# Designs tried in a protein design chat: VHH binders against Protein KTI12 homolog (KTI12). Part 36

Target 1, 302 residues: Protein KTI12 homolog (KTI12), of Arabidopsis thaliana (Mouse-ear cress) (q9lmh0)
Amino acid sequence: MALVVICGQPCSGKSIAAVTLAETLKESETKQSVRIIDEASFHLDRNQNYANMPAEKNLRGKLRSDVDRSVSTGEIVIVDSLNSIKGYRYELWCIARAAGIRYCVVYCDVDEAHCRQWNKERSDRGEDGYDDGIFEDLVRRFEKPERRNRWDSPLFELYPSREVIDKSSPVILEAVTYLTKTVDSKTQDVRILQPSIATQAARFSEANSLYELDRATQEIINAIVEQQSLGAAISRVTLGNELPPIEICRPIGLPELRRLRRTFVKLMGQSSLSGPPLPTDADSAKRRFVDYLNREFGGNNA
Short names: E, the ipSAE of ESMFold2; O, the ipSAE of OpenDDE; V2, 0.75 times the mean of E and O plus 0.25 times the DockQ between their complexes.

## First folded at step 15 (VHH; framework vhh_gefurulimab)

Design a7 (from z2 with Y56S W105S Y106S; at its last look DockQ between E and O 0.24; V2 from the best seeds 0.00; counts 0 for: pae O 4.6 > 2, unsure alone 64.8 < 65)
Fold by OpenDDE, look of step 15:
Structure a7 (fold): chain B 302 residues (1-302), chain A 121 residues (1-121)
Amino acid sequence: as target 1 above (302 residues)
Amino acid sequence: EVQLVESGGGLVKPGGSLRLSCAASGFTFSDYGAYWFRQAPGKEREFVSGISSGGSTTYADSVKGRFTISRDNAKNSLYLQMNSLRAEDTAVYYCAKDSEHSDSSSDFDYWGQGTLVTVSS
């Protein structure tokens, strides 16, 4: 049993990778049962689903729910979607962890120019392409998977613009080996995720709660960094008309900001297990994070 | 070597109070988020309380208003003041340290051995 997360820019060859991997797994010596979960399975139009944030959240919620139901079936589950948001990959990782199954990410690494070209070609062929505005937005918001992240590991990288993706692809074969390898006491390279308390937080039915937290907090961090870069000794970071300012008595470095963000997300996740629900919207998440930061910075001044 | 050692558990009557301690070694608690968890017999481990490096606190709804998490930097220790204890608070209580993502596969780096709290008439 395993969960495979396909990740890549729009029109980066993710579906080909997913199908290739699935077929290779089915033909493997272990004859694995494989299920692909994709947007098409929900009869969703790409442009409609990514037209706005609510639509996108709804899509991710549907996919996540299906993944959560499917990982217990004993099948290898392949999630064929953009999976472009780090927080969402983390949610999927949490599902895998809670299920006690293997987990990996297959990343289709294609440059934006090629993706754009391929999108255009699809549109020209009358296939499902992304509208230009949506495409550009998706490209802009894409968060590349990183091997250092547990929810992005192990990471198998494909290069569809440079190589043919087929059953003989070394990376595909490596992924298959990882997914089908028998685990014994000597096996060190296969990670079977174990349920933890942290994964319980992710089970909350609130669609993309972690995504919202991640996005909101990252935006706040970016704003702080940006304002501090303006060179003036700032005592206050202004975020907008509806958010309170962040009071700072000293310049805050990026490492510290990252630490604060991490701790905040963790605290929010844990508290949600027996407390108020996680924020479901960006503004609420931002407000809570700003409050947290003000408390943290105020405490250090005492 | 990083170690967490819980203490202060024991038998207490309903409505009573107890203070748990978690002594840290090998690291400074004030640099990390710290947490209390508990596991009752036959139940899964659950979150009780957390404190950030900056001192922000959070509580499970079940203990909110009754429990207080605190830290003593001089003693490098984490505390859980438990007031108005109930039978349902009976559990082994664990302290945990916030992990750095770069070094840990889990959200928490270290756990103590736990200390048993029994609330019974």
Scores: ipSAE 0.022, ipTM 0.364, lowest interface PAE 4.6, mean pLDDT 84
Fold by ESMFold2, look of step 15:
Structure a7 (fold): chain B 302 residues (1-302), chain A 121 residues (1-121)
Amino acid sequence: as target 1 above (302 residues)
Amino acid sequence: EVQLVESGGGLVKPGGSLRLSCAASGFTFSDYGAYWFRQAPGKEREFVSGISSGGSTTYADSVKGRFTISRDNAKNSLYLQMNSLRAEDTAVYYCAKDSEHSDSSSDFDYWGQGTLVTVSS
């Protein structure tokens, strides 16, 4: 049992890697079934799926739900999608943690120029390529996986522009070895995630809450920047009738606001792993962030 | 040149107390959140506690009521007061700072080398 997250730029060879890994696993001596979860099952073209942020969120939500249902079946699950957002990879890692299964990321590391060339070649062949605007947006938003992050580890790096990816590829064989190795309580080569007693009941709610937290905090930051840029000398930023005002004792620049946001997201995300769940809706997330900012700004200093 | 240096670890009996320190240098400590993590032998590194630049605190459920995180921005120092220690608290304790370049809830730029805490009779 395992969850494999395929990651890479658009048109970087992710599906070839996913199929190659799946076929190699099926040919190994393991008895584990292998399932690939991909975008094809959702009956929209990839340009429709990535046309705007709401469509993209819907796709990610459907993929996440399918992953969650599939990790309970005792098979090796391979998620073949862009998986470009660190926060989304974290959500998939949480699903694996809650299920108590192995987790890894397979990264197709291909430079943007080759990805762009391959996308054009797909379109020229009449295959499912990305429209140029969508392609460039996805490239800009891609967040590379890094071994130092728990939700990106272990990391198996492939280089599809430099070598043929097939069943004999050393990295594919290394991944198969990791995924099929008998659990040994003393080795660090196989990291079986340890579910907390609370994670099973809260994992879908937590994934939605992390998305809402990220969106809500960014909206508040944008509103603060906008209101300060209007040139008014103010000690109080008004965000709307439903939210308390933010009391500011001095002008606050974007770098500081981004640091405050990052700290808040980290504190809330870390506490949710073993404590009360995060808020599940945008208004609750915004109110908590506003309360945090007012504490950080020290209300009495304004 | 960012540096985080932990100290204050040692051997303590169950029910005892220790205070860990983390000395920060090479960055404006007061601008960032700071965190304690721990890693027991053969286990994954896990969150213990975090504190915002303005003093807002968060704790893992396993340590709430026993551990207190604090910071002294004038001394560029992070602290963890650990009371009512248990055998399960045995681990290498690390301090960490926020990522400058990521919005991820679990992405941290820098880690210390760690200080060992052993809770045993």
Scores: ipSAE 0.285, ipTM 0.770, lowest interface PAE 3.5, mean pLDDT 77
ESMFold2 (binder alone), look of step 15: mean pLDDT 80; pTM 0.795

## First folded at step 16 (VHH; framework vhh_gefurulimab)

Design k1 (from a2 with D107E; at its last look DockQ between E and O 0.60; V2 from the best seeds 0.66)
Fold by OpenDDE, look of step 16:
Structure k1 (fold): chain B 302 residues (1-302), chain A 121 residues (1-121)
Amino acid sequence: as target 1 above (302 residues)
Amino acid sequence: EVQLVESGGGLVKPGGSLRLSCAASGFTFSDHGAYWFRQAPGKEREFVSGISSGGYTTYADSVKGRFTISRDNAKNSLYLQMNSLRAEDTAVYYCAKDSEYSDSWYEFDYWGQGTLVTVSS
């Protein structure tokens, strides 16, 4: 079982890479079951999916959800999309980590000029191409994977503009070897992402640390809202699970709570990119958020 | 119009200190999370530090103990005190605020033009 993230600029040959890898894996000695998750499965037009930020976010959400469901099946899951955003790849890495499966990134490294040309050629052929404005925006926002990043490693680099990508491609074979290799005490090059002890028992329910963070913080917000609704003059919100109370000196509206949550998640997420992974334990997440809220509410009183 | 303007960059020797400033206009900075990012030559943009409206702070591991983020509400400004600077701190530093349009933890808007920090002997 493994999660493979295909990454590349628009029209960089990602689909060819994904299919080639899948076929090679199926024909391997281990006869691996492979599932490709791609944008086409959603029957959405490329230009519609990337027309604006909300549309793009929605697409990423759909893909991520499918990945969450699929990583527990025992199959090798290949995510065939742009996966151009570093933070998104990190999310996928978190999913793999939570699932305790193998993870890698396959990067189709093609220069912008070739991608642009290929996009034009597709358009000329009546195939699904990107509108010029959308294409340029996607290229501009592309975050190239780096080997130094844990969510980009191991990194297999393909060069579709220089080489034919097929089953005999050395990089494809290397990726297949990595994905099918039996882990033994001497196998140091295979990175199996291990879930935390807290997530082992909830393996199927705790697919993503960031997701858990979102869920945990939302639960806290809901609790605050609920308790405030019971009495107009509450000074303290009591939470379960041995969490500290939240000290409130004034009624806090939902918009403000949402704002605070947003900031917290951003701070935690960004910090996690340069440090240890996010905690997978919901209670830990809640505790951190509660501490944050107490600071926020206390600061406003100063 | 929302605007962020970074300043305070320059050339400094290893072990030296700099203080960066980010002046905000068009909005009340204190009502939002504020962040510092940096981009070194040939590298990706990376998170440096963030501060909430209430003063909750986070730091990248690489700068913990050396950098301090702060804000002045009266001046509608964000600061980054950088001490014990290293060559690897060389980068263009950007300030950002919370996005009003996205709930994504990895999306930010209203970037400044940046200020260059060069740490060299």
Scores: ipSAE 0.760, ipTM 0.966, lowest interface PAE 0.5, mean pLDDT 89
Fold by ESMFold2, look of step 16:
Structure k1 (fold): chain B 302 residues (1-302), chain A 121 residues (1-121)
Amino acid sequence: as target 1 above (302 residues)
Amino acid sequence: EVQLVESGGGLVKPGGSLRLSCAASGFTFSDHGAYWFRQAPGKEREFVSGISSGGYTTYADSVKGRFTISRDNAKNSLYLQMNSLRAEDTAVYYCAKDSEYSDSWYEFDYWGQGTLVTVSS
């Protein structure tokens, strides 16, 4: 059971890589069941999916939901899409870790000129090429995977413009070996055969840090709205659970609260890609958000 | 309509300083977080620093203690004071605005065109 993220510029040979990998896996001696999640499974035109930011967000949401549903089925799941946003790859990595399954990235490393030529050739054949404006925007926004990032490792690099990608490709075989390896259980005693509570909790805690931040901040927003709805002039919102109170000098509407939350989540998420991991403790996340809100409500305009 | 225009880039020696500016228009700047990113040739775009509407700041570990983000909501402007510059700070620096369309932590609606910072002896 595993999650494979195919990554590459538009028209870089991702679908060929995905199909080749899937066929090689199906022919392995383990005969692991394989599922490819791709954009075609949602019956949307390629240019419609990438026409604008809302459409692109909708596509990523549908793909992520299908991945989340699929990682518990015992299959090897291959996500065949651009997967060009490193934050999105990070979220897919978190899904795999929460499920306790293997994860890897297969990167089709093709220079932009070849990708542009292949896109034109696809369009000339009457196939689903990208419109020129959409193509260039996707190329500009591409965030290539980096082996040094935990969420991009193991990284299996393919070079479709320089090599034939088929079932004999060494990188394909290396990926299959990684995805299908097993542990000899005859060297384990009974205590090793059962999952340790500490081991499972640690995996879920790491994988759920962004989820805990998202959930914790939404709970605080809901509590503020609820206490303001009591109709009193509220200058202090109390939250319990050893959390500091929130000092409010004016009524705060839901739209403003959502904007404040959005900014906080972005600040914490972006920082976590380059620094210490997010806290796994919901109370710690709540305390940080409450401190942030009190600073925002205090009117600092530096 | 929404515009973010960076300025202040240039060539500077290691150990030197630069101040970047980003002029924002076409939206209520004071309602939104604002962010600096950078991209060196051949590298992925990376977060540098961000600041909330009320002045809460975060920094990438690589720039912490050397760079200072600030904003002036009355002037619709975002700033990045860069001190103790190193060769690895060479990049195109972009300002960005958070998304009105998504609560996701990795989506940004608008980016500036960037300003080049070169740190070279």
Scores: ipSAE 0.611, ipTM 0.895, lowest interface PAE 1.1, mean pLDDT 81
ESMFold2 (binder alone), look of step 16: mean pLDDT 82; pTM 0.824

Design k2 (from a2 with D109E; at its last fold request DockQ between E and O 0.83; V2 from the best seeds 0.77)
Fold by ESMFold2, look of step 16:
Structure k2 (fold): chain B 302 residues (1-302), chain A 121 residues (1-121)
Amino acid sequence: as target 1 above (302 residues)
Amino acid sequence: EVQLVESGGGLVKPGGSLRLSCAASGFTFSDHGAYWFRQAPGKEREFVSGISSGGYTTYADSVKGRFTISRDNAKNSLYLQMNSLRAEDTAVYYCAKDSEYSDSWYDFEYWGQGTLVTVSS
């Protein structure tokens, strides 16, 4: 079982790489069951998917949900999409870690000029190419995978503009070897996959921290809204045993609460890629968010 | 209508200091968090620092203790004071605003043009 993230600029040959890898895996001596999750599987128009941030968010959400459902099925799951945002690749990596399966990135490294040419050729053939404005925006926003990042490793780099990608491609074969290698308790690969309890706890906490942050912050927002609906003159919101109260000097509307939560989640998430781990449990995450809100409300009371 | 304009970049020697500014317009700056990112040539864009509407700050480990983010809500401005600069701080620095349509921690829709910081001796 494994999760493979296909990554590349728009029109960089990702779908060919995904199909080639899947076919090679199915034909391997071990005869692996393989599932490709792609944008077409959700019956979505390419330009509609990337027209704006809400559409793009919805696409990533649908793909992530399908991945989450698929990683425990005993299949090798291949995600064929742009996968251009490193934070999103990090979340996919966390899903794989939580499921205890192998993870890798297959990167179609093609310069923007070739990608632009191939996009135009698709449009000239009447196929589903990107509109020029959307294409250029996607190119500008692309975050290249890097081997030094845990969530981009192992990294298998393909160069579709320089070579034909087929079942004999060395990088494809290398990826297949990685994805199908045997693991037992006597090999080094097994030892790096069977961490100590302390190491497992740390890796488990890292994988779950973004999820706990998202859940905890939403639960606090819901509680604030609920208590304010019971009385407009609440200056203090209590959240239960052992959480500090939230001191507010005025009713706080849902739009403001959403903005405050958005900022907190972005600050914590972005800093977690290179800094201290996020909260490991719901109560710790809730306490951190409550402390944050009290600081924000104190600053807004000037 | 959202606009973010960075300024204050330049060439400095290692150990030097530089102060970046970002002028924000087209939205209620005081209601939002504000963020600095940077991108060295051939590298991924990476988070540098962020600050909430009320002044809560976070920093990437690589800059903590050397860089200070601040904001002036009356002037709709975001700042980054960079001290003890190193060659690895060479990058184009961008200010950013989140999309109002996405709460995902990795989604940013609005970016400035960037200001180049070069640290070289």
Scores: ipSAE 0.645, ipTM 0.908, lowest interface PAE 1.0, mean pLDDT 82
Fold by OpenDDE, fold request of step 19:
Structure k2 (fold): chain B 302 residues (1-302), chain A 121 residues (1-121)
Amino acid sequence: as target 1 above (302 residues)
Amino acid sequence: EVQLVESGGGLVKPGGSLRLSCAASGFTFSDHGAYWFRQAPGKEREFVSGISSGGYTTYADSVKGRFTISRDNAKNSLYLQMNSLRAEDTAVYYCAKDSEYSDSWYDFEYWGQGTLVTVSS
């Protein structure tokens, strides 16, 4: 079982890479079952999917959900999309970790000029090309995978503008080898995300940290809303589980709470990419969020 | 129209200091989380620092203790004080805000062209 994340600029040959890899895996000695998850399954065209941030978010959500369902099937799952956002690749990595499966990234490294040309050619052929504005935006926002990142590793780099991508491609074969290699106790090189039981628990906890953060912060918001609904002049929100109270000097509306939560989650998430890991338990996450809220509400009074 | 304009970049020697500024227009910056990102040539964009509306700050480990993010609500501006600069700090620095269109922890709004910081002996 494995999760393969295809990554590349728009029109960089990702689908060809995905199909080639899938076919090569199927023809391998181990006759691997392979599933490709792609954008076409959602019945939206490229321009619709990337028309705006909400549409893109929706697409990512659908892909992620499908990945979540598929990683437990015993198949090699290939995610064929742009996967251009580092944070999103991190989420996929977390899913793989939580599932205890192998993970890798296949990067189609093509320069922007070639991608642009290929996009134009697709459009000229009446194929699904990107609108110019969308294309340029995607190119601008693309975050190149880096081997130093755990969520980008191992990284297999293809160069579709320089070489033909086929079943004989050395990088494809290397990826297949990595994906089909039996995990022997001696194979130090296959970062088999199979954590020792202790490591598994820790890894599981880490893998779910983002989810727990979301859940924990939402619960706090719900508690605030609920308590405010019970009384007109609440100056303090009391939370259970030995959490400090939230001091409020005014009623806080739901839109403001959502905004505060949004910022908090962003700050915590981004800092965790290069810094300490996120809290692994809900209570810790709640506590941090409560502290944050108290600071936010207190700071406005200063 | 929402705008973010970064400034303050330049050439500096290792160990030197710079102060970056981000001027916001078309929206109230104080109502949003604000962030600094940087991107070195050929590398991915990385988080540098963030500040909430209430002044809660976070930093990447690589800049912790050296960089300070701050905001001036009256000027609708964001700042990044960079001290003890290193060669690895060389990058284009971008100002960003919370996205109004997505609540994903990795979605931000970038509106500026960035400002180049070059740390070289």
Scores: ipSAE 0.876, ipTM 0.970, lowest interface PAE 0.5, mean pLDDT 90
ESMFold2 (binder alone), look of step 16: mean pLDDT 80; pTM 0.802
OpenDDE, look of step 16: ipSAE 0.854; ipTM 0.968
ESMFold2, look of step 17: ipSAE 0.594; ipTM 0.884
ESMFold2 (binder alone), look of step 17: mean pLDDT 80; pTM 0.805
OpenDDE, look of step 17: ipSAE 0.846; ipTM 0.966
ESMFold2, fold request of step 19: ipSAE 0.633, 0.622, 0.611; ipTM 0.905, 0.900, 0.898
ESMFold2 (binder alone), fold request of step 19: mean pLDDT 79, 80, 81; pTM 0.799, 0.805, 0.808
OpenDDE, fold request of step 19: ipSAE 0.868, 0.862; ipTM 0.969, 0.969

Design k3 (from a2 with H32E; at its last look DockQ between E and O 0.69; V2 from the best seeds 0.71)
Fold by ESMFold2, look of step 16:
Structure k3 (fold): chain B 302 residues (1-302), chain A 121 residues (1-121)
Amino acid sequence: as target 1 above (302 residues)
Amino acid sequence: EVQLVESGGGLVKPGGSLRLSCAASGFTFSDEGAYWFRQAPGKEREFVSGISSGGYTTYADSVKGRFTISRDNAKNSLYLQMNSLRAEDTAVYYCAKDSEYSDSWYDFDYWGQGTLVTVSS
């Protein structure tokens, strides 16, 4: 069982790489069962999926959810999408780690000029090409995979602008060897994601903690808004027996609360890549957010 | 238009200090979190430090105890005091901001052009 993340600029040949890899795996000595998860399962066109940041975020969430469900089926799962955001690749790696399966990234390394040309050719053929504004935005935001990061390793690099990608491609064969190699290999070129119980718990907790952080912080925001609607003179918001109250010296509007939440989530998420794990449950996340809000509200710079 | 302009980079000896600045315009800086990232040659961009509108700070483990983030909301400025610099700190340093559409912990939509810090003996 394995998770393969295809990565590359828009119109870099990712789908060809995904299909080629899948067919080569199915024809291998081990006769692998392979599933490709792609954007076509959304039944929306490419420009709708990337029209704005909310739409793009929804697409990534659906793809991640499909991956999460699929890693328990015993198939090799290939994720055929841009996968251009390093934090998102980290989340996919965490899913693979929690499931105890192999993981790798296949990167289609194509320069922007070729990608732009291929996007135009796709549109000229009447196929689903990217609108110019969307294309340039996606190119600008691309975060190249890096071998030094665990969530980008092993990294198999393809160069679709320089060679035909087919079943005889050396990099495809290397990836197939990695994905089909037995555990008893003396070389240990294959790393099975079977960490110590402490490391697995921490990494699984990171994926769950990000979700719990998101939900917990929204619940606190909703409670603050609700209690303020009951009276303009509220100086204290009470949230429950295990949570400290929030001391409010002035009415706090929903736009400000959203900004405070957004900042908190980013600060906690970014620091967790190299530091202490995020809270593992809703109560811990709520306590940290309440503490943060009290510091922000008490830190008047009048 | 949102603008973030970094300055203060340069060449410094190992063990030395530098102070980076980021001038912000085109938005209400005092309402927003602000962030430093860096990118070493041939490597991915990585988080360095962030600060909330009210002054709550976080740091990457690699810089804790050596770097200090701060802000001056009256001057719309973000700062990074870098002490005890090491060769590994050599990078282009970027100031960053999110947008109302970037709810994810990993999405940042506004970046400065960067300022180069070289730590060399």
Scores: ipSAE 0.613, ipTM 0.888, lowest interface PAE 1.2, mean pLDDT 80
Fold by OpenDDE, look of step 16:
Structure k3 (fold): chain B 302 residues (1-302), chain A 121 residues (1-121)
Amino acid sequence: as target 1 above (302 residues)
Amino acid sequence: EVQLVESGGGLVKPGGSLRLSCAASGFTFSDEGAYWFRQAPGKEREFVSGISSGGYTTYADSVKGRFTISRDNAKNSLYLQMNSLRAEDTAVYYCAKDSEYSDSWYDFDYWGQGTLVTVSS
């Protein structure tokens, strides 16, 4: 069981890499069952999917949901998409950790010039190419995977512009070895997130920290909305569970609450990429959010 | 038209200090989360610091205790005070705001060209 994230710029040979890896895994001694999750499975045009941020977000959501459903099947799941945003790769990593499966990134490292040329060639052939504006935007926003990042590791790098990617490719074989290797007590390298029972709970908690943060903050928002609906101008929202109250000096509308939540989640998420992990429990997340809200509401009165 | 203009970058010696500024136009900066990112040569863009509308701040571990993010609502501006600068702080620094188009925790709006900070002996 494993999750493989294919990463690369537009037209960098990701699909070839994905298919090659899948076929090699199927032919391996372990005869692994492999599933590829890609954009084509959603019958969406590339230019439509990346036409704007909402479309792109929707695509990412679909892919992520499918991955989340698939990682429990016992198959090796290969996500064949741009996966260009490090935060998104982090989410996929979290899913893998939560599922207790192996994780790796396969990066198709191709320079922009080659990608651009290949995109043009596809277009000239009547194949699915990116519009120029979309292509350039995607290239501009591309976040190259780095080995130092836990959500980018282990990192297998392919160079489709320099070498033919096939079943004999050393990097493909290395990836297959990593994905099929039996975990023994000495195999420190195969970060099989085998959570000890205690570690499983902790890992599950860590892996789901973003999810828990999202859920916890939403619950707080719901509580605020509910209490405000029960009566006239409330000055305080009581949450229970030994959480501090939220001090409100004025009615707070849902749009404002959503904005506050959005900013908080961004701040916490981004900080967690380079700092301490996110809260692993709902109460801690709620407490932090409540503190944040109290600051936000107090600041507006200054 | 929404614009973010970064300034204040330059050459500084290790241990030195710089103050970056981000001037916003076309929107009210005070109502949005504001952020600093940086990108070193050959490296990915990374989060440096963020500040909420109410002044709640977060920092990357690499800059904690050395950098301070602040905002001036009257000037519609964001600042980054950088102290005890190190060679590894060398990068182009960008300011950003919450995205109007996505609520994902990793989506931001960028409009500026950035400002180059070079820390070298």
Scores: ipSAE 0.830, ipTM 0.965, lowest interface PAE 0.5, mean pLDDT 89
ESMFold2 (binder alone), look of step 16: mean pLDDT 80; pTM 0.803

